# Designs tried in a protein design chat: VH-VL binders against Large ribosomal subunit protein uL10m (mRpL10). Part 45

Target 1, 224 residues: Large ribosomal subunit protein uL10m (mRpL10), of Drosophila melanogaster (Fruit fly) (q9vpl3)
Amino acid sequence: RGKINIQRPKAPHYERARVVAVTQPKYPELPKAKSCFKTRAERTQQQQENPYNEIIAREVRNWLDHSRLVAFFHLSSITADDIFRVRVQLHKQNLHLKSYGSKIIEQAVKNTRYEAIVPLFHSNHCIVFSPDPEKTAALLRIVRRVPQMVLLGGIVEETMLSRNQLVAYAQMPGLHAVQAQLVQTLSQAPGHLIQQLQAHQNSFVQVLDVHAKNQMNEETPKST

## First folded at step 5 (VH-VL)

Design x19 (from s2 with heavy chain S104E; framework fv_anetumab)
Fold by ESMFold2-Fast, scan of step 5:
Structure x19 (fold): chain C 224 residues (1-224), chain A 120 residues (1-120), chain B 111 residues (1-111)
Amino acid sequence: as target 1 above (224 residues)
Amino acid sequence: QVELVQSGAEVKKPGESLKISCKGSGYSFSEYWIGWVRQAPGKGLEWMGIIDPSDSYTRYSPSFQGQVTISADKSISTAYLQWSSLKASDTAMYYCARTLYDSEGHFDYWGQGTLVTVSS
Amino acid sequence: DIALTQPASVSGSPGQSITISCTGTSSDVGSYNLVSWYQQHPGKAPKLMIYEVSKRPSGVSNRFSGSKSGNTASLTISGLQAEDEADYYCSSYAGSNTYWVFGGGTKLTVL
């Protein structure tokens, strides 16, 4: 039983792909520049800040300004299928998973109280945004099943929290006053929170490095 | 404590409709998905589908897509499995089970099962 | 649909160790660390024994352990007891088109 299984690309989609391929602007092949002027101009352009990055940085700043919950994660190698599943689960809880380059993050938080978070994004990373801080518990339940995503910390009600502080916040009752009191109590020294986040990230990176080396060693077959 | 309670055994004739239930208690019902698993007599377990009670979003096994309907009413902490027209081949034990995630989850708590017998 | 291959039966004596295999493909067991094992006694609902390849829920004996190598997951039961006699099913995530699949089940007999 079952419907006839015709496995082929959707005709409209396939036709569009073909049209794009044939109508794509054809640029003449650039002659290999032998003069320093062209190479210097290209190098100078590459050294300039990309204006496109500033447009994306404004999008990141907008997310930061309009989200009452922001969670930062280290992201290990993960398949497109796996990250898609996580993104779908998060979206159902009004949690929005975004990935941005480290330079874009740096530009977005430059000259803000959050500039110190930049070191968290040296390696692969992703950020989850939500207008609803009560979703912190739902977020943690979803990501605990994703070993490739490791919580580094977050921002709740404009207050930076370490991983442990964010976990504690998630376990609080849903009374806004009680949650606000917890955030206030945990966040008396913003500078010290950043150092704690960086220390935990460095410790985790060391643990991952040891684990990866141990797994590589276990996979090595006996030669003789 | 966490418990899933299913409706009682059913005896039906081919062509009849049926709706069985699974009521959760002891936890926040809408924060966990409910999956349905079929076990034909003397056979193994077959995943049928799953529902997120918070928004009634469903996913079905390819083998059961279009054969059954899964629904939920979060106001009474109950999930449902429904057939519009039963067949003799639908004779089986049906389990509901709780999971934290739809496609990635394990089923940590199970209902006691509902035996459905379809015969003329 | 049963996509995962398990031996139909396995047997052991009290105090011994046995292993039940669960073989899939690179699109399920081989791709994901999302393998679960369920124990089912006659007339009872299944009980979760192992999840995410090797993790045990609260209340499950440490005699039960799980592992995975390539496309094959394994459930090992050490110090076999009469109460372990049951059917055992493996399950794996199988991608966004299929979602979950179960194995055919293994009947464990304690001789």
Scores: ipSAE 0.007, ipTM 0.453, lowest interface PAE 11.2, mean pLDDT 76

Design x2 (from s2 with heavy chain Y57E; framework fv_anetumab)
Fold by ESMFold2-Fast, scan of step 5:
Structure x2 (fold): chain C 224 residues (1-224), chain A 120 residues (1-120), chain B 111 residues (1-111)
Amino acid sequence: as target 1 above (224 residues)
Amino acid sequence: QVELVQSGAEVKKPGESLKISCKGSGYSFSEYWIGWVRQAPGKGLEWMGIIDPSDSETRYSPSFQGQVTISADKSISTAYLQWSSLKASDTAMYYCARTLYDSSGHFDYWGQGTLVTVSS
Amino acid sequence: DIALTQPASVSGSPGQSITISCTGTSSDVGSYNLVSWYQQHPGKAPKLMIYEVSKRPSGVSNRFSGSKSGNTASLTISGLQAEDEADYYCSSYAGSNTYWVFGGGTKLTVL
């Protein structure tokens, strides 16, 4: 349905993305054709040679290539109207919520460094793309109000991050400050006793924050 | 037809308050951010800030944070730029403009501008 | 409020091509591919000519094209016409701490 440039597909303009978001549920994959007289081999051949899947897989690769932030979510049951509202809210902050079938994701990332993400898409899922990695904080702020979307992990600056790492990244200062903090940590000076007392105080504050969040979510961090 | 219409020219004295407006029409006002851009006489363009009319979330340029207030009333599709106390250095043309994303880096439609002159 | 560097003026004759440069840093032009160009005639509001480095809005002549290399973006106008005489401003996204920065502007004179 969508026109895709053969040489280099571009991210859709807002109006186009909005139209796709509204109309996407109205175009089911089922062709309404009776398949009783087609052989199993003919049916299998048609499925394997679907050119539409390759066109959409190319769109996914284009999004991955042009995005410095990619976040993966499990998507629980949500109405089309509710997901559309979330998509519009994200879009205003240059965050692009996309839903693709698992086979299309697999085809898009096959033989690429991103092939490792395929297991994340065995159930209902969606992906958020952005050219700006500093938008991770805005993304998580918006998604906190959408309990049907559960963060699984993401890719920031071509680096795969777990859910906890992505949450930590969102809470850090801007990119240059984060790099400065890393340098500071690597060049750490003696002072361990005072720092341990400070770390204990910080850990207590974090425990209180986790407790407050658990009152709402009944969630504990998964370890190993 | 997308259009942004700004309020008329203002002549003020230092220390006076002022609120200028920008009304959007021909599109869904809450779907776009509205930005304010300043142009001092004979000078270039300076971004001041943007607002999301749907929730009144703002972003300010570091140079204008605390110097002006940006607000919006989505029920009448109007955004505002206001000063509590004008200075002679506030003399400039002020443009409102529409942007799709807060990080888009561009404004696609512009108002005609409001000239603000602050003199004794 | 940090200005990108543009030449103060550029000139050309009708039918020629000219290029206007816009130089920033690795934190803006070099980082985001979110560079735009505006045309401003005297006494008028700016008009968007190019966005996202090289894209043209509907109604903008294909004589206008944009490109970027490293920290420098360029606006090229081919087949110069008298109505192209105006001030041209570049702008770039500069990250979530600053959002936008503008260039100082370039006055284009035709003939």
Scores: ipSAE 0.034, ipTM 0.563, lowest interface PAE 7.1, mean pLDDT 78

Design x20 (from s2 with heavy chain H106Y; framework fv_anetumab)
Fold by OpenDDE, second read of step 6:
Structure x20 (fold): chain C 224 residues (1-224), chain A 120 residues (1-120), chain B 111 residues (1-111)
Amino acid sequence: as target 1 above (224 residues)
Amino acid sequence: QVELVQSGAEVKKPGESLKISCKGSGYSFSEYWIGWVRQAPGKGLEWMGIIDPSDSYTRYSPSFQGQVTISADKSISTAYLQWSSLKASDTAMYYCARTLYDSSGYFDYWGQGTLVTVSS
Amino acid sequence: DIALTQPASVSGSPGQSITISCTGTSSDVGSYNLVSWYQQHPGKAPKLMIYEVSKRPSGVSNRFSGSKSGNTASLTISGLQAEDEADYYCSSYAGSNTYWVFGGGTKLTVL
């Protein structure tokens, strides 16, 4: 039995060839498999439309809306271990360190009052959130000891502050201390005013008394 | 203008104590850290340590840990470097320097240096 | 002791570009972009020339530039001038315990 040449099968008889040609299933052209290689543009667009990114963006917005203290930091090369240590220290003070991608931040703050912070996120960054603006001093104390963290600025009580302003804010006496000082100052003001007003009157009375005494001494006739 | 002025040259004997000073002016002293750098004669720079004058938080190089004490008095804008017992090997120029920002370790302004000579 | 390695000396002619290397380990220069360069003239205090690998302080000439690749940081001085003759020291964050280290220094001679 001759070796069936599987590489070049003999052409079938004309009639069989016709039947085979007509009965060949026309397979719809497999949609050209969109090359699994999503273009960078498509990846970027898909990343933008990723439901997960929306969730994260919502989270960021929630943090911004409920925080009275927000601080922005540039991160230089920092290890995971170093970040963890800092996070633990901050957490002890009810300070929450978060890191988000720039795109997520952009999405989160788009068409919001926080849109002005977008230019701060050009590189590796982290954000610290707190519900308590009085923790600003504690925050700065901790992060100043971390050379990999550079303070860029922040938001305190819905006001955007530069780095220097944030530092100045942290150095200010607490609201209660300021109020106490104000009350003390106000309580002293009337006393000082009264003293100043009375000082002139007293001086005038003293001058008049001296004049009166001198006139009495001149009117005593030397009874020779 | 930012200026750091160090105390004058010192000549001491082994075993003696010494405290040298660095006074800052022209800036808010408490807002910047101060570091100390040693340079032995004809040798390179050695990072000794830094201090935050605001709360006296201090960091040392392992080589200098326990060998020297760095301190600061923010009320008079002065940082100090002190030895309890000097050695001949402590003979060097000592520089104080201000950090560029916080604990960055970048020194932007330097004192003129204090020469310490320890000789028997 | 973490030591940054620098060449002992480099030389160049006026107008040339020279590069000084600073090699550390993966735990210092390799891990952190916290490298700085200092210039020191004889009998003078050091001067900060570069910080954060490539940033220049105000008042420093644009002839000075810094870069880093792997565990090696580099200082490049373009258009070499006679006044550039000095000792140059690199510095880097050393990681553990928040301390910094200096390199051994490089003597630059302008021929």
Scores: ipSAE 0.763, ipTM 0.884, lowest interface PAE 0.8, mean pLDDT 87
Fold by ESMFold2-Fast, scan of step 5:
Structure x20 (fold): chain C 224 residues (1-224), chain A 120 residues (1-120), chain B 111 residues (1-111)
Amino acid sequence: as target 1 above (224 residues)
Amino acid sequence: QVELVQSGAEVKKPGESLKISCKGSGYSFSEYWIGWVRQAPGKGLEWMGIIDPSDSYTRYSPSFQGQVTISADKSISTAYLQWSSLKASDTAMYYCARTLYDSSGYFDYWGQGTLVTVSS
Amino acid sequence: DIALTQPASVSGSPGQSITISCTGTSSDVGSYNLVSWYQQHPGKAPKLMIYEVSKRPSGVSNRFSGSKSGNTASLTISGLQAEDEADYYCSSYAGSNTYWVFGGGTKLTVL
């Protein structure tokens, strides 16, 4: 009943009122029932759920289920032409380079034994899949020439391997039994095995930091 | 049975071109790199360069960069070493040898060698 | 250039042991456990005898052993036989810019 101004302002022209309503799309009108039955947090969660993500997550799970080799990479800025060349080289070796958003990867591996990989995909990333674990050596040879792709780790025969463990696996002969034994050895009691594997990797891939540590370790016996 | 078989001995004059070969058998050719190693008469071993047959990526020793061309044809499991213009100083035994990676640091199987003699 | 230093010659009698040294720098032998040794008989291709400092390929006699201390690698041949008379070359990985370097070779004479 009261007036809000000394002079009652004229109601906006019908066309003007419609334009004003249209220019505020970020505040969509919700039916009373929806606003009464859901909290703001519940509405936010509902808005974050995307059926598209579940479809693509299912695709990622299929790749994981049907690949005996999965390698995870950090991907730095690279041109479309350069990454296409890498994809072609990898495809010739039955290696399939894929890139997925972090949310999709999280949904794909949620409630699986591979959930621990999620933090690896916080930044720009890509994944290489193959049904053939013997192609690990070919993968690493190709990627060695692509400085924009940095190996983070992988999965071989359903076993999570660190970068160094994957490199060691790649350097074994292409004998399935020997490769299976190596994977089993890498997955056993971690403390003893990591030390043994570290020694083997130092024989194959050397860096100055590793050399310095080896000199220090020669002064100090193993494990102390 | 793994073997590397090299082409036969060559006798050439300075300025002539030459291409020698190294054929791998008994293994997946594109899964191993091929290196070339030179041995001048009465001298030691000197590596020249390496090639990955899977994509023909090459690396050369600084001493041989621009002096020779290394190539490979994976369809016939053969690697090549080529000179556009031979010099008398190119007289040497040339070996091919395989390695799993450029960082492996060793050559496990060697070809029998190709003797190249350059004389006028 | 010879990147790794070996003695030009060594000699021993049948049944004795001899050691051949291979001295490099901190950028090759000193940095990497990727030292290999090759045996070459006159007119023949080199044969891998030792790889990764101390490992033997299948078919190589256990009389051959390798070791490394600092910038120097060593090949030791025990129980010398006449057929061991050959040239021996060491090689080391020297990083991704150089890959492999070889020693000048050592002529072993069995007297």
Scores: ipSAE 0.000, ipTM 0.420, lowest interface PAE 13.9, mean pLDDT 75

Design x21 (from s2 with heavy chain L100D; framework fv_anetumab)
Fold by ESMFold2-Fast, scan of step 5:
Structure x21 (fold): chain C 224 residues (1-224), chain A 120 residues (1-120), chain B 111 residues (1-111)
Amino acid sequence: as target 1 above (224 residues)
Amino acid sequence: QVELVQSGAEVKKPGESLKISCKGSGYSFSEYWIGWVRQAPGKGLEWMGIIDPSDSYTRYSPSFQGQVTISADKSISTAYLQWSSLKASDTAMYYCARTDYDSSGHFDYWGQGTLVTVSS
Amino acid sequence: DIALTQPASVSGSPGQSITISCTGTSSDVGSYNLVSWYQQHPGKAPKLMIYEVSKRPSGVSNRFSGSKSGNTASLTISGLQAEDEADYYCSSYAGSNTYWVFGGGTKLTVL
């Protein structure tokens, strides 16, 4: 894979439009009132009462239900051009970067098994969705070059994984049966992602290779 | 068997350019990053920079940013460290070392070193 | 200077234990649990002895162990042998502005 350079004006207009369209949520046009500039407090109040919040929350629910890979990130200040480059790189791997307000996320996961993730979104955030869990390694490879995106954890095959567990999963790509076994082995009680956030762990990628190796050794049949 | 083999010793004059190499074997070269570490005579280790051979993405120590260029050619499993204009203060042993930056960031295998001597 | 602080030298007798300290800051040793230790014999390349604070690569004697408390990492060598005489360097990941830093090195003498 070569470097993707989208800052240079050489890409055809239709190609850029196509990539953007594929990565965007499917919902009705925003109400015109939302296009008007308002104070922060007024925008917050308007968002809570916005009738389109339910539509967007349903879209978030749909992404969660139809994605076998969901990764959660803290998002620091980033330029529109830089985030667009990331979206293009992710789209090439069937990875879809989405940003939603915390209230919309809370509404989408309320009364579901995913409700525990709400505290992850009290600050600026984004989510990456994919129907293909084998793309976890590609996701982490792309995101390591984006210091503004800090991995918090994720969901693989409906199992909540901490940052370290997701990294461990990524180290075993290409063998679906082996990856499924690892996910079952690494799975933790709901809320492990919250425990990681509370511990104020740093953003450098670490691997739980000793745990995964010990679990694989325990499952290996003994030779007689 | 994982091995990193570096180019031979160099003797240069100040102002000359130089490019030294580090060839990996016994593993998938583009699956690991290559770091460069400097050791001045009688001094300790200083990390200089690192490269991902899969796309030639580089990161440098603040002390070496702009002073050296790190590159790689994955088709021949070789990483390079280059100076456009050498100084006498560049006299040192230079090591390349392999790391899985995404996983743990330690340097698990090291080259034998390339001694660079810069004097008039 | 952002280098990690190590004692310049340490000494011990065969069969004894010694400990080498490596002191950094909250932005490197204190944050990442990504401390490694390297052994260097005169005229040779460094060899990885410990990684991720306390883990040993295959082939490294269990006489070598690592630990960390706050901003200080420690390498302990038990049952000292003559071949342990070398320079020892600690290293830590130091965040996205610096990436890796090394300690100044410690010369271990076995008498």
Scores: ipSAE 0.005, ipTM 0.432, lowest interface PAE 11.9, mean pLDDT 76

Design x22 (from s2 with heavy chain L100Y; framework fv_anetumab)
Fold by ESMFold2-Fast, scan of step 5:
Structure x22 (fold): chain C 224 residues (1-224), chain A 120 residues (1-120), chain B 111 residues (1-111)
Amino acid sequence: as target 1 above (224 residues)
Amino acid sequence: QVELVQSGAEVKKPGESLKISCKGSGYSFSEYWIGWVRQAPGKGLEWMGIIDPSDSYTRYSPSFQGQVTISADKSISTAYLQWSSLKASDTAMYYCARTYYDSSGHFDYWGQGTLVTVSS
Amino acid sequence: DIALTQPASVSGSPGQSITISCTGTSSDVGSYNLVSWYQQHPGKAPKLMIYEVSKRPSGVSNRFSGSKSGNTASLTISGLQAEDEADYYCSSYAGSNTYWVFGGGTKLTVL
């Protein structure tokens, strides 16, 4: 994936504040728990049953139910301006970038066939949704220029695909019906998908570490 | 069928400018990145840089940054590699190659190569 | 210049197996599962033989296989044939600062 040089435009301060507000995930105000009346385990259980988390979890389930393309990404440190520009480019292709807390995602997918994705979200993450699976190619073209977003895998036509299977799907020029059949064929490949996704996650963590190191080296130029 | 066709061999003198081409056919040109790879006589392959034809976004190898310019014209499905002033050390075979993903893709189709000879 | 280390030459007899190593650092081969191998016959363009460490493109013989351990990737060719005689190059993704780096190349001779 290439880098998008989205740092250079340099938005004015008031526009920057607006971008931060747009890109920042919404956290509803939670009532304070009175810890003196509850054990730690009881307070944790009450937090898991928080009605605000259930409202956001329902939003996540709605996106999953109405999206025929879902892509999962690791997200390293990125400026609000940069993520906003990516979000705008994705939106033009009917691709919707969303960020949710790991607890909310766990609650959204619990007791569903997608519960297996929960381990992917133990670190910084984001998800892209679309009702149009033919936009997978457009998604990968945009995201490969964003080194802070590392593809982990996705769901196409309710079928869970590894990163490489999703890339293969994107490269096919077929019609929707043919692509749906191809997705089923790719998903029948020998092996355990969860093991593949976890292996990619571990490799991507290493990629992120190297990218972070390279970004730091570039940001601190040495002059002689 | 997917094919990358490069321009013909060039014989130049030091200080001259040169622009060589790589034309893609049989696929959606703007959906794939074009990389340039150099091979000096009797030596190995060196990655020079890459371009996304959809918006002309480029990345260069540190060894070639400022030495060459990579460009593309998606309307005619052609990528270019250009020198403002050639040096004898630029004598090499130059390949263009297609990749889907710059960090995770592979160079699956290659041009036939353009031999550039720079001598006085 | 950061190039991957390959042996200059390797040889084998028809029907034998040979392995070509490709050694990098923890910042390229060790960090990424993005190693490719290319075959180049004299006067010809390189041909992709292996990508992403161990995957084969359509049309490449299953006699060719790839693997990786730590900072070293390996290309193994089983059942050597005369047509396998060529130069072999490895490449690895080396991060967003460098992108791709190639090995120095290995000349395979089939005796």
Scores: ipSAE 0.007, ipTM 0.463, lowest interface PAE 10.4, mean pLDDT 76

Design x23 (from s2 with heavy chain T99D; framework fv_anetumab)
Fold by ESMFold2-Fast, scan of step 5:
Order: C-alpha cells, then sequence, then structure tokens
Structure x23 (fold): chain C 224 residues (1-224), chain A 120 residues (1-120), chain B 111 residues (1-111)
C-alpha cells in the first residue's frame, strides 16, 4: 500500500521504466529561459557559432519589429535574485525583459533604422519589450525602484525616443495613443514636394528643434 | 554532460547533526543556483530553499527557515544541506536541482537523491 | 493549504489525450507566468517537462504541452504512451515571502 502497484501479480513498472530510459532523449537540456543574465556556456556558444548568432539576431529583429514599446537600459552590478524580482514585476505588466550579446544586437540592427542603438550596448545592458505602449508608465515606476537599471532610451510606435522623451511620454496618462501619433516622424498629408523630399524636410526640422531645445537648455534656462 | 551527484544515504538518531552534499559537473557551477527539494516517504515534493553559489546568497521556504542551512563551496562545485538537530519528521528523500535561470524555481537537472532516515 | 491543488489521479488509454489541472490563487498561478511541470517515475528523480507555463526543455516530447487560464494551469499529454505513466507535479512562484510551491501531485495511469 505504500508502493504504486498498477498490476498486482507482476512488477511491469520495472520493465516500463527501463524502456522509458532507453527511449528518452539523452541530449543535455539547454537553458532556454529569457533573462537579462546569460550563462557562461550560452555566451561561449554564441561567440563560437555563427549560425546560432544569425538565428538569435533574427529573433531580436522580430522583437524590435513587433513590439510597440522597446526600452533600453544600462545594467550595473545586480544579483540574480534582484533581477528575477524585476522580471516577475515586469511580466505582470506584459513587459518582457531580455538580454542579448552586443555582437548579436549589432547583427540584428545592422542596415536598419535602429542601427543607432548599437553604442548603448557596449557595456552591460538589457532590453524590455512590450506590445502595449501604454505600459511605459508602469515600466518606469518599476524600474525607478531598481537603481542598477538606468534608462538610456527607447522606441515607441516605431519612433526612436531619447531618455527624456520617453519619460515625458510616460507622464501623459490617458493621452498615450495621441502622444504616439504625435511623436511619429511619419510624413504628413501630401505637401508641395514628393514623399522623399518631405521626409528630408521633416528630418531637418526635427534636428533643428532638438538643436534649438538643447541650446536653450544649455545656455540659461533658469533665468528666462 | 551536466550532472548533479549527491552523497549517500544516511541513517541517524533524533538530535544528531547531518550535512549532505550535491556536486555539480559538466557546467559552470557558479552560473546556476542550486535548489533543495524534499520528498517524505510516499508524499509529494516540497521546496526547501535555494542558493547562488557565486556569493552564497540563500532563500528559504517559510516551512524550512531556521530548520536547515543551505551552503555552497564554488571552488569544489558542491552545495550542502545541513541540520543542527534532526527530528524523526526529517525522514525523507532530499533532492538537489539546478535552477534553469536566475532563481526561477524551474529545475532542469536533478541529483539522484539522498535518503535520510531518522529513527529512535 | 500551501500546496497547489491537483487531482490525485488521472487515467487514459494509449493514443488518447489527457489533461492534468493545477489550481492556485491570484497570488501565485494567477499572478505569475512561472509555472513548471515535473514527471517522476517510481524510485527516480523528477524531470522538468514544462517551464514558464508552456515552454518545453530540449529533449521533451512535443506531446507534452502546458497552458494557463486564470488561477489554473494545465498539462496536456497527447498520444498517450505506456512510458508516460508516472507522477506529475506542478510548481508555481508564490511571491517573495513564500517563493515557490508545489502541487500535491497526480498519478497518471496508462490503461
Amino acid sequence: as target 1 above (224 residues)
Amino acid sequence: QVELVQSGAEVKKPGESLKISCKGSGYSFSEYWIGWVRQAPGKGLEWMGIIDPSDSYTRYSPSFQGQVTISADKSISTAYLQWSSLKASDTAMYYCARDLYDSSGHFDYWGQGTLVTVSS
Amino acid sequence: DIALTQPASVSGSPGQSITISCTGTSSDVGSYNLVSWYQQHPGKAPKLMIYEVSKRPSGVSNRFSGSKSGNTASLTISGLQAEDEADYYCSSYAGSNTYWVFGGGTKLTVL
């Protein structure tokens, strides 16, 4: 009665256990969990296997292309336990914390509009992805309690945002959908020029706006 | 190949101390947390606690906090579970297991188990 | 009270599909996508079959699948085989004061 016995006259479980042992795959189980930390074995394997690097780079491109919110963080020294608690809190809000090697990030964003993010990943880093840009405020609330994670910038609705722009976006509760439309650098209704020329004008205007704003802030914002 | 090898079966009397071991091989020991799971005879699995071998940081189940000590020595790739004073209720199979990632509570490789029998 | 609720036993015939439930609360299964399933044959150590609700480790048959709805996680085994006969345990993260809890276990009998 203290033993599991399916058939009373015989011990068929012994022969079945032996058959299961023979038929079970003998391959080592690989860590497939998505985490800010990568094991040393995973890092070594990524370095030595070019086909593996291309596969993971495509995964990163897929996350970038299909997430409406992407946030980039510098990661200071943090324990596995602390980052685990952060991952759990983020996951409750449909925010997915991922970590990838710098070379893989470079391969993923090479020849894309996101190539400018590569310098952000020359030190310890992690990325948070979400299909829901309205979770930006929740993301920043959670991360403000994690001093080891420093926001560098992000992408909202396919538009690259600086740290300050992303913080400003998060501070507009109830206006996130409207704000997403406003921050997009998409061409406006057809003007006097062809689409390509209007795109150049928009880029030029955006650069001037950033430059003017930075000069105002740098010169004397306190006394105006 | 990844393997966790546990120390042999123990037969003890109530009040005695005991320390059992779990040696990891085939992977970077300090990169993975090691958890301890208990299974009383004919009963289910119970999570006891977990350790990060890189800095010896531990977490315990409330049911086992103060009843056992988990430790690790990364220089010899070995984790330990220790009792200062055994009770008959400590009679169980004890498993060590490697956490899949970052203290996730998902255990991908398990030791063979150490049977501890405590009887008067 | 601390253990997740599983049926004590479930049975099926070869080739059929069976499902094992694992019911917790809003503070564990309902709050976190950190549910794992373990298979244990008599006299053997447990084996991880499913992690993060629905993911399979390498070497685990695609006949095993996991899902979650509200406070209940489920393990489904399709194309049932004799070697699937074992005890199955679910586990979930239960918050920072408890960490992880196991279900009471389900004995699967293959008829």
Scores: ipSAE 0.000, ipTM 0.418, lowest interface PAE 15.0, mean pLDDT 75

